# Ledger of designs, part 168: miniprotein binders against b1l550

Target 1, 279 residues: b1l550
Amino acid sequence: MRLPEELLERARDIHSEAPSHRIKLDRVGSFGLKVPVEFKGFLLLAEADVWVSLPEGRRGVDLSRQVEAIYELSNPPKDPFSLCREAAISLLEKLNYADSSGVSIRFDAPLQDGESLKYYGVEISSIASDEIINKIRVEILGMTACPCTAELIRAYKSSEIAATHTQRSLGILEVSTKAEHPDPDKLASIIERAMSSPLRTYTKRPDEGGLVIRSLSNARLAEDVVREMIHLFLEEFGHLPEDTHILAAVRSMESVHMHDIYAERSFSLDEIRKEISSH
Short names: E, the ipSAE of ESMFold2; O, the ipSAE of OpenDDE; V2, 0.75 times the mean of E and O plus 0.25 times the DockQ between their complexes.

## First folded at step 13 (miniprotein)

Design ob11 (at its last look DockQ between E and O 0.87; V2 from the best seeds 0.75)
Fold by OpenDDE base, look of step 13:
Structure ob11 (fold): chain B 279 residues (1-279), chain A 99 residues (1-99)
Amino acid sequence: as target 1 above (279 residues)
Amino acid sequence: SEEELERLADEFRELAERLGYDEIEVTEDGDRFTVEAERNGVRIRITVEVDGKEIRITVEIEKDGRRIRFMYVITSPEKFEKILEEIERIIRMFLEYRE
């Protein structure tokens, strides 16, 4: 049932009223929206959050307008990066009382793995004010082999390829930049290359054996993985603005422990370059 | 190269023209150029800086006393075309939206 328009004219605009307490809010919006996006030829249903700031003198945000802003831009479906940036800007334009806006889009990105697909997690964000900051978080699973245990076993049995424990490890790259969002496939590739080996969705027996042997031959600490991620990131994305901020991290689901091993480094491009050049 | 800068300047001039801007000013300063235009209270400033193979594009849009700035780093021609299309869409949003 749609309320008669006449009733709407009599109703107070609650959102535009002065609040009982004059306090600015940083983020007010709709979380958990579902929006279609086009990514690498796939049509995906992504989860989206949209928000704006609310000044102290306004009781509420026009939430319907926020939702309209992102859905207008999502029809027809487009790439999630453009959608994110454009939606953030649109929110500021349409909600002129806001001094800042934000959009976050989350989905699983398909990644070709031979004849099958694997995936990595993506969260794309854009925060708009006087400037736009773009953020992307990529998470992908790989495999790590422990070099410490390998060394112990090598010392014990004198074998060239020492047995060691292996585990799944989650690699994380989070990038915040004034430039456009970095290529998520490239970020995922960096993470995989920093691991002992990638994971495979489907393996034949020879392939599985090869994967494990590769891992054993490329044993890495969690610390090694993070350092390698940073190194590879600098090679691929060194062209980004110097104030670009990066979080490189790995969470290793250790097979010999009940807990995970975690390592991370947070840095800006200028800081890390100075650090590396000093050695 | 200077030739590349000129080409990019022309592309952004054409963009402004397509968007209905009549007063377009292009300024060149060494390895950078700036395209400035105003239409119906929407002022745009596009700055392009070329550093080797990298092109940095900064877009500033001013409307109703507000300014927004965003940036792209272009490393391929294909990327440039996509970014150009996005910039067009964004500016068009400001031009078309009226309270």
Scores: ipSAE 0.728, ipTM 0.898, lowest interface PAE 0.7, mean pLDDT 91
Fold by ESMFold2, look of step 13:
Structure ob11 (fold): chain B 279 residues (1-279), chain A 99 residues (1-99)
Amino acid sequence: as target 1 above (279 residues)
Amino acid sequence: SEEELERLADEFRELAERLGYDEIEVTEDGDRFTVEAERNGVRIRITVEVDGKEIRITVEIEKDGRRIRFMYVITSPEKFEKILEEIERIIRMFLEYRE
């Protein structure tokens, strides 16, 4: 049942008033929205957060307007990257008292895996003010094989046993840039290629054997996985603006330990190029 | 190439025309061009620079004293059409909320 329109004339506009304490807020918004997106021909239900800044002179945010902004753009469903960038700009335009806006969108991205699919995690954001900054985080599992244990076993009986411990490792690439969001499939590929072997949804025995052989033949320290991710990233995305910021990381869930191994490096493109050219 | 730069400039002129701009200024200088137009208080400036395989597009929109600037760095031609469509949708947001 709809309330009578005449109440609008009698009610205070609470949101437009000044607050009792004039303190600016950095993020005021709606979090955990469900938004349909289209990615590589799939219709996915993504999770989104939307927000704006709130100046010290304004008591509240027009929350219905900010929710409308993203839902208007999501019907019909479209590419989540375009949706993210467009929604951030739309929020800033619709909520004229804000000096910045932000949108984040999270989904599991499908990836072809033989006759089936596998998935990797994607979170994107766009923050708009006088410029727009786009961020993407990709997480994908792969397989790593320990080179230290492999060498010890080789030395024990002169290569009689070809073995080492293998484990799932989570690779992470996070990119913040003024350019449009990088292709998530390319980021996922960089992570997988840096690992000892990819993980598969399922395999038949000949293919499973191949993955194990590949892993043993490509044993890598977590530290070297991170270094390889950086090398491959520079080959693929070295064209991005020089102030683009990257985080490359690996968490290895070591099968023979009670704890994980973790390695990471953050850098800007300008910074890493100077570092590499110094050697 | 010179023909490719001219073709790109025509595409952005047509984009502005589809959005209802009628006074469109296109300035070419070497491997770059700028498209400028104003309609109903919404000023746009689109700068396109070509450097080898890299196409850099910078879009600036100004309305009611607020200015926003965003960019694209394209290294493959298959993404160009989708980016052009996105730019058109973004500019239309500013034009529709003015009118």
Scores: ipSAE 0.694, ipTM 0.887, lowest interface PAE 1.5, mean pLDDT 87
ESMFold2 (binder alone), look of step 13: mean pLDDT 81; pTM 0.823

Design ob13 (at its last look DockQ between E and O 0.89; V2 from the best seeds 0.76)
Fold by ESMFold2, look of step 13:
Structure ob13 (fold): chain B 279 residues (1-279), chain A 99 residues (1-99)
Amino acid sequence: as target 1 above (279 residues)
Amino acid sequence: SEEELERLADEFRELAERLGYDEIEVTREGNRFTVEAERNGVRIRITVEVDGKEIRITVEIEKDGRRIRFMYVITSPEKFEKILEEIERIIRLFLEYRE
């Protein structure tokens, strides 16, 4: 049943009233929406959050307008990065009482793995005010091989055994910039190339042997994986605005320990360049 | 190059024309050009700077006293068409009348 439109003239407009406590709110919105997106030919069901700021003099937000804004832009399904940026701008335009808006979108990105598929985690956001700040976080699993144990085993009887412990490691790159979102596949590639070897969805014996040999040939400390991520990031994305902020991190699920190892560095592009040029 | 800059300026002029702008001012200075136009109370200013294969695009939109600025830094020419379409869609959001 639909109620008569004429009731709108008689009912109080609750959301446009002043609140009893005049306090600005930073994020008021709808969280956990399901939104269709198209990524690299795949149709995915992503999770999305939308919000706006609420000034001290306004009691509530027009929630139906928020939901309408993102769903109108998502039908038909399109690229999640364009959707994220466009929706953030649309929210700010549609809800003119807000001085900022935000959208976040989360999905698993398919990645070709031979004749199979694997995936990596993607979360993007766009925050709009007088400027737009775009953020992307990419998480992908790879394999690391411990160089300390490898060296110890090499020294044992001087070279007859090539071995070390290997483990899954989660690599993380998070980028916040005024430019458009960086390509997630390039970020995932940077993470994988920084590790000892990639992980596969499945392997046959020759492929599995190859992974192990590659990891042994490319043994790296978690600290050096992070350093390599930063090096490779600068090669690919050094063109971004100087105030672009990056977090590079690795969480290694060490196969011989009951605990994980973690390494992390946060920096802006101008900060890291000064650091490198001073050495 | 001079030829590349002229082609880009024409593309952004055509973008504004597709959006219904008829007062379009294009100014060029060195490796940079600016497209300015106003329609239905929506003012746009698009600044494009070319440095080698790097294209920097800054879009400013003003409506009802509110001003928003966003940018793109393109190093892969295959991305240019998609970004141009996105810019057009964003500006259209501001031009669309809602009753």
Scores: ipSAE 0.693, ipTM 0.884, lowest interface PAE 1.5, mean pLDDT 88
Fold by OpenDDE base, look of step 13:
Structure ob13 (fold): chain B 279 residues (1-279), chain A 99 residues (1-99)
Amino acid sequence: as target 1 above (279 residues)
Amino acid sequence: SEEELERLADEFRELAERLGYDEIEVTREGNRFTVEAERNGVRIRITVEVDGKEIRITVEIEKDGRRIRFMYVITSPEKFEKILEEIERIIRLFLEYRE
């Protein structure tokens, strides 16, 4: 049922009215939108959040305009990173009462694994004001082998490859930068390379054995994984602005404990460079 | 290289021309150049700095007393064309949107 247009002329614009309490809001928008994106030749349905700030003198945000802004940019489907940046800017331009805007897009990114696919999680964001800040969070699972238990077993039984417990570990890289979003595939690769071994969607018997042997031969603490992630990140993305902020973390679902082991480091590029150079 | 910087300057000049800017000013300072133009109250300033294989592009758009700045850091030629297209779309948005 479409209301008669005549009613629009009679109705107050509620959104433009003064609020009962003159208080600025930081974020007002629509959360849990579904938008199509094109990523590496795949058409994906991503989840999106869009928001703007609301000044103290305005009762509400034009929510329909926000939704229109992102969907106009989503047809035809395009790269989610460009979509994110452009949508944030578009929101700020089209809702001129806002001093800031933001867009967040979440999806599972396909990653080739032989003849099959594996995936990693992606959340990208763009926040626009006087400047634009782009944020990306990549999460991918890998495998870690414990070097401590390996050493204990080695001490007890002389073997070339010591048995140890292995577990699934979640690696996380979060990057906030004034530059464009870093390449998510590269970030995922860094995480995988920092672990004892990657995970595979399927394994044949020889491949499975090899994967485990590799893990055992490359045993790493959660702390080792994070340090390696940072090291590899600096090699690959050292060209980003110095004020770029990074969170490197790992959550190891330890197979011998009921709890997870967690390690993280938060840093800016300038900070970490100074730290490394001092050694 | 100096040749690369000139090529980039030409690309951004052409971008401004495609966007309908008539008064385009290009200023060069060492390994940096700036393209400035104004059309219908939309002022753009694009600064490009080349350091080895790294190209840093800073875009500033000013409209109705508001300014927005965003940046790209490009290390591969393939990315340049995509970024250029994105910048074009963004500037067009400001040019086309009227309250």
Scores: ipSAE 0.745, ipTM 0.909, lowest interface PAE 0.7, mean pLDDT 92
ESMFold2 (binder alone), look of step 13: mean pLDDT 82; pTM 0.832

Design ob2 (at its last look DockQ between E and O 0.89; V2 from the best seeds 0.75)
Fold by ESMFold2, look of step 13:
Structure ob2 (fold): chain B 279 residues (1-279), chain A 99 residues (1-99)
Amino acid sequence: as target 1 above (279 residues)
Amino acid sequence: SEEELERLADEFRELAERLGYDEIEVTREGNRFTVEAERNGVRIRITVEVDGKEIRITVEIEKDGRRIRFLYVITDPEKFEKILEEIERIIRMFLEYRE
């Protein structure tokens, strides 16, 4: 049943009224939207959240306009980063009573893994007001090898045996910047290179042996994985604005322990440069 | 370098022309240039700075007293055309009449 068009002329616009309690809201929006995105030739189903601020004098948000804004921009499907930035700006323009808007998009990114594929987690956001702040979080699994156990085994009976326990570790890089979102593949690469060896979806025996040997040759403490992430990040992204904020972290699912090990560091580019130059 | 800067300035002038701007002012200061224009109450200012392989683009859009500013720092030349298209789409949003 479709209601008569004439009702639009006579009905109150409930959303534009003042609320009974004049309290500003920071985020009012539509969460858990499914949007198609195009990434490296793949059509992926991403999950998106969209929101705007709501001033203390306005009762409600035009939620249909929020959904319309992102879906119009997602047809045809395009890269999620352009979608995220453009949708945040579109929300601010379409809902002119808001002083800020935001969009987040989450998806699993494909990554070439020899002749196969693997995936890593990506979450991006854009917050728009008189400027735009873009955030990206990348999470990827890798392999770490314990250097303490490796040294103990090496010392056993003056042995030349190269062995230690290895485990999956989740590496995390999160970047908040005024520049456009960093390339997620580069962030994933930084995380994997900081670890002892990458994880593969499939290997043949010669490649499997090489992977294990690589991990033993590159045994690292969780603390040193984080330090290496920071070093590699600065090499690749040191050009970003000085107030760019980074979180680098690793969670190691230790194969010989009942619990995980966690290490992290948050910093701005300005802060870390001062710290390094104090040597 | 100089030819690269002039090529980039032409591309941004053409971007503004495609959007219907007709009084486009381009100014240059060494390794950077600024494109300024106004149409239908939408003012744009695009500042481009070239430093080696790095291209920094600052876009300011002003409409009805509201200003938004965003930044691109391009180190991969393959991204340039995509970013130019994104900028054009964003400015076009502001030029369209609201529903």
Scores: ipSAE 0.697, ipTM 0.890, lowest interface PAE 1.3, mean pLDDT 87
Fold by OpenDDE base, look of step 13:
Structure ob2 (fold): chain B 279 residues (1-279), chain A 99 residues (1-99)
Amino acid sequence: as target 1 above (279 residues)
Amino acid sequence: SEEELERLADEFRELAERLGYDEIEVTREGNRFTVEAERNGVRIRITVEVDGKEIRITVEIEKDGRRIRFLYVITDPEKFEKILEEIERIIRMFLEYRE
């Protein structure tokens, strides 16, 4: 049932009224929207959040206008990075009472793995005000082998390749920058290369054996993984602005414990460069 | 290179022209140039700096007393065209939207 337009003219614009309490809100919007995006030739259905700030003198946000803003830009489907940036800007333009806006887009990114596909998680965000800040979070699973147990076993029984426990580990890179979003595939690659070995969607027997041997031969602590991630990140993305903020982290689902091992480092490019140069 | 900088300046001038700007000012300072134009109350300032293989593009848009700034840092030439298209779309959005 569509209400007659005549009734709309008589109704108060509730959103534009003064609120009972004059308090600014930081984020008001729609969460859990589904938007189509094109990513590396794949058409994906992504989850999206859109929001704007609300001034103290306005009761509510025009939520319909927010939704329209992102969907107008989503047809035809485009790359999620441009969509995110453009939508954030569009929100500020269309909702002129807002001093800030934000968009977040989440999906599983396909990654080629031989004749099959694996994936990593990605969240792309843009926050707009007088400037735009772009944020990307990449999460991908890999495998780690414990060097400590390997050393214990080596000491007990002499072997070139010592047995050790292995586990899945989740690597995380989160980057916030005034530049455009970093390439998520490159970020995922950094994480995989920082671990003992990547995961495979499928393995043949020889390949599986090789993967495990590689892991055992490249045993790494969670701490090692994070440090390696940072090192590789600096090599690949050192050109980003100095005030770019990075979170590098790993969560290792330890196979010998019921709990996970976690390690992280938060830093700006300027900060970490100074730290490394001091050694 | 100087030739690259000139080509880039031409590209952004042409972008402004496609967007319907008629008074376009291009200022060059060393390895940087700035394109400035105004149309229908939408003022744009695009600053491009070339440092080796790195191209930094700063876009500023001013409309109705609001200014927004955003940055691109391009190291892969293949990304340039896509970024240029995005900048064009963004500016066009400001030009076309009226309350």
Scores: ipSAE 0.709, ipTM 0.895, lowest interface PAE 0.7, mean pLDDT 92
ESMFold2 (binder alone), look of step 13: mean pLDDT 83; pTM 0.837

Design ob3 (at its last look DockQ between E and O 0.90; V2 from the best seeds 0.76)
Fold by OpenDDE base, look of step 13:
Structure ob3 (fold): chain B 279 residues (1-279), chain A 99 residues (1-99)
Amino acid sequence: as target 1 above (279 residues)
Amino acid sequence: SEEELERLADEFRELAERLGYDEIEVTREGNRFTVEAERNGVRIRITVEVDGKEIRITVEIEKDGRRIRFMYVITSPEKFEKILEEIERIIRMFLEYRE
């Protein structure tokens, strides 16, 4: 049922009215939108959040205009990173009362694994004001082998490859930068390379054995994984602005404990460079 | 290289022309150049700095007293074309949107 247009002329614009309490809001928007994106030749349905700030003198945000802004840019489907940046900017332009805007897009990114696919989680964001800050969070699962248990077993039984417990570990890289979003595939690769071994969607018997042997021969603490992630990140993305902020973390779902082991480091590029150079 | 910087300057000049800007000013300072133009109250300033294989592109757009700045850092030529297209789309949004 479409309301008669005549009613629109009589109705107050509630959104433009003064609020009962003159208080600025930081974020007002629509969360859990579904938008199509094109990523590496795949058409994906991503989840999106869009928001703007609301000044103290305005009762509400034009929510329909926000939704229109992102969907106009989503047809035809395009790269989610461009979509994110462009939509954030478009929101500021179309909602002129806002001093800031933001867009977040989440999806599972396909990653080739032989003849099959594996995936990693991606959340990208763009926050626009006088400047635009781009944020990306990549999460991918890998495998870690414990070097401590390996050493204990080695001491007990002389073997070239010591048995140890292995577990699934979640690696996380979050990057906030004034530059464009870093390449998510590269970020995922860094995480995988920092672990004892990657995970595979399927393995044949020889491949499975090899994967485990590789893990055992490359045993790493959660702390080792994070340090390696940072090291590899600096090699690949050292060209980003010095004020770029990074969170490197790992959550190891330890197979011998009921709890997870967690390690993280938050840093800016300038900070970490100074730290490394001092050694 | 100097040749690369000139090529980039030409690309951004051409971008401004495609966007319908009539008064385009290009300034070069060492390994940096700036393209400035104004059309229908939309002022753009694009600064490009080349350092080895790294290209830093800063875009500033001013409209109705509001300024927005965003940046790209490119290490491969293939990314340049995509970024150029994105910048074009963004500027067009400002040019086409009228309250």
Scores: ipSAE 0.731, ipTM 0.901, lowest interface PAE 0.7, mean pLDDT 92
Fold by ESMFold2, look of step 13:
Structure ob3 (fold): chain B 279 residues (1-279), chain A 99 residues (1-99)
Amino acid sequence: as target 1 above (279 residues)
Amino acid sequence: SEEELERLADEFRELAERLGYDEIEVTREGNRFTVEAERNGVRIRITVEVDGKEIRITVEIEKDGRRIRFMYVITSPEKFEKILEEIERIIRMFLEYRE
């Protein structure tokens, strides 16, 4: 049922009123929107959040305009990174009472895995005010092999046994920058190369053996995976603005423990370069 | 390079022309150029700097006393066309009448 539009003449404009308590709000919006996106030729279903700031003198936000902003830009489905940046700017322009806006988009990204595909987690955001800040978080699973156990086994009775425990480890790179969002595939590649070996959707027995041998040859502590992520990130993305902020982290699901091990480092490009050059 | 700067300047001048800007100023300083224009109260300033294979683009849009600034750092030529299209779409948001 559609109500007569003539009722708008008699109804209060609730949104434009002053609130009873004049307190500004940092984020008012619509969360959990489902948005189709196009990524590398794939049509994916993403989840999005949109918001704006609300000044202390305005009672409510025009929620329909927020939803319109992202859905208008998402038809036809397009690159989620462009969508994220454009939607954030569109919100700020459309809702001129706000001094900031934000958009986040979450999806599982396909990644070539031999003759098949695997997926890794991506969340991007764009925050617009007098400038735009773009953030991307990538999470991907890999394999790590414990170097401490490998050394203990090597030393066992002067042994020549090459062995250690291996486990799944979740690698995380999060980048916040004034430049456009970094390529998530390159971030995922950095994480996988920092680990002892990649994980695959499936393997045949010779390939499985090869992955294990690779991991033994490249045994790394979670701490060293993080250090390697940073090294590889600087090689690929050292050109980004100096105030770009990075978080590199690994959560290791230790196969011989009931608990996880976690390592992380946060830094700006300027900060880490000074640290490395001092050693 | 000089050839690349000239090509880029033409691309951004054409972008502004497609958006309906008439008085487009292009100024150059070394490896950098700036495109400035105003139409219907929407002022744009696009600064492009080329350093080797890196192209840094800074876009400033001003309307009704509000300014927004955003940037791109392009290291791959295949991304350039998509970035130009995005910039054009963003500027058009400010030029079109809104309710």
Scores: ipSAE 0.698, ipTM 0.889, lowest interface PAE 1.4, mean pLDDT 86
ESMFold2 (binder alone), look of step 13: mean pLDDT 82; pTM 0.833

Design ob4 (at its last fold request DockQ between E and O 0.99; V2 from the best seeds 0.78)
Fold by ESMFold2, look of step 13:
Structure ob4 (fold): chain B 279 residues (1-279), chain A 99 residues (1-99)
Amino acid sequence: as target 1 above (279 residues)
Amino acid sequence: SEEELERLADEFRELAERLGYDEIEVTREGNRFTVEAERNGVRIRITVEVDGKEIRITVEIEKDGRRIRILYVITDPEKFEKILEEIERIIRMFLEYRE
């Protein structure tokens, strides 16, 4: 059913009134929207959140205009990074009372894995005000092999035994920058290259043996995985603005323990360069 | 290169022309150029700086006293055309959206 449009002349515009308690709100919006995106030829169903700031003098947000902004831009499906940035700007333009707007988009990104596919986690956001700040978080599993245990086993009487515990480890890179979102595949590659070995969807037995040998030959402490992530990130993305902020982290699901271990470092490009140049 | 800078300046002038701007000012200084135009109260200022293979683009859009600055740092030439299309779509939002 559709109500008569002339009622708009009689009804109060509740949203534009002043609230009884004049308190600014940082994020008011719609969360958990399902939006289609196109990523590397794949049509994916992503999850999105949209919001704006609400000044102390305005009672409510025009929520239907928020939802329209992202759905108008998502039809037909397009690149999620463009969608994220454009939707954030569209929200700010459509809702002129807001000082800022934000959009986040989450999806599993496909990666070629031999004859098959694997996936890694991506979450992006864009916050628009007098500038736009873009954030991307990439999470991908890899394999780590413990160098401490490997050395103890080598030193044992039978020094010819090549063994250590291996486990899945979750690598994380999170980048916040004024430039456009970094390529998630490059971030995922940095994480995998920092690990002892990538994980595969499946392997034939000879390839499985090679994967294990690579992991043992490339045994790394979780701390050194994080350091290698930082090194590789600087090689690939050192051109980003100096105030770009990065978090590099690893959570290792240690196969011989009941608990995980965790290592992380956050930094801006200018501070890490000063730190490295002091050595 | 000087030839590449001139080609890029022409591309951004054409972008502004596609958006209906007709009084487009292009200024050049060394390895950078700036495209400025105004139409229907929407002012744009696009600054492009070329440093080797890196192209840095700053897009400033002003409408009704509100200003937004957007930065792109392109190191992969395959992404250039898509970023140009994104910039055009964003500026079109300001030209077509109404309150």
Scores: ipSAE 0.725, ipTM 0.898, lowest interface PAE 1.2, mean pLDDT 89
Fold by OpenDDE base, look of step 13:
Structure ob4 (fold): chain B 279 residues (1-279), chain A 99 residues (1-99)
Amino acid sequence: as target 1 above (279 residues)
Amino acid sequence: SEEELERLADEFRELAERLGYDEIEVTREGNRFTVEAERNGVRIRITVEVDGKEIRITVEIEKDGRRIRILYVITDPEKFEKILEEIERIIRMFLEYRE
């Protein structure tokens, strides 16, 4: 049922009215939209959030216009990074009363694993105001082997490869930069390389054995993983602006404990460079 | 290289031309150039700096008293074309949208 157009002429524009309380809002928008994106040859259905700021003198946001803005840019499907940046800018342009806008896009990114696929989690965001800030969060699971237990077992039984407990660990890299979003595949690779071994979707017996042996031979603390992530990140993305902010973290689902071990470091590129240069 | 900088300058000039800008000013300063143009109240300033294999592109768009700054840092030549296309789309959005 479509309301008669005549009613539109009689109806007050509620959104443009003065609010009862003149208070600015930071974010007003639609959350949990589904938008198609093209990523590495895959057509994916991503979850999207769109928002703008609302000035104190306006009662509401034109929500329909927000939704329209992102869907116009989503057809045909394009890469999620361009979509995110362009949509944030479009929102700011189309909703001229807003001093800031934002878009967030979330999906599972496919990653080739031999003849099968594995995946990592991605959240892409862009915030537009006088400048654009791009944020990306990558999460991927890997495997860690404990060096402490390995050392204990080595001391007890002489072995070239010491047995130790292994566990799944979630690695996290979050990057906020004025530059374009860093390559998520590279970020995922950094995380995997920082761990004892990657996970595999499909393993044959020889491959599985090799994977475990590799992990045991490359035992790492959660702390080691984070430090390695930072090191590898600097090698790959040291060209980003110095004010780029990074969160490197790992959550290890320890197999011998009921709880997880967590380690993180938050830093800017300029800060961490100074720290490393001082040693 | 100087040749690379000139090629880049030409590409951004052509971009402005495709967008319908008629008065395009290109200023070169060392390893940097700036493309400035105005059309229908949309002013663009694109600054490109080349440092080795790194290309930094700063896009400033001014319309109706608002300015937005966008930064790209390109180290892979294959990304350049995609970024150029994106910049074009973004500027076009400002040119085409009228209240």
Scores: ipSAE 0.729, ipTM 0.903, lowest interface PAE 0.7, mean pLDDT 92
ESMFold2 (binder alone), look of step 13: mean pLDDT 83; pTM 0.840
ESMFold2, fold request of step 14: ipSAE 0.679, 0.676, 0.699; ipTM 0.880, 0.881, 0.891
ESMFold2 (binder alone), fold request of step 14: mean pLDDT 83, 83, 83; pTM 0.839, 0.839, 0.842
OpenDDE base, fold request of step 14: ipSAE 0.598, 0.716, 0.616; ipTM 0.860, 0.903, 0.867

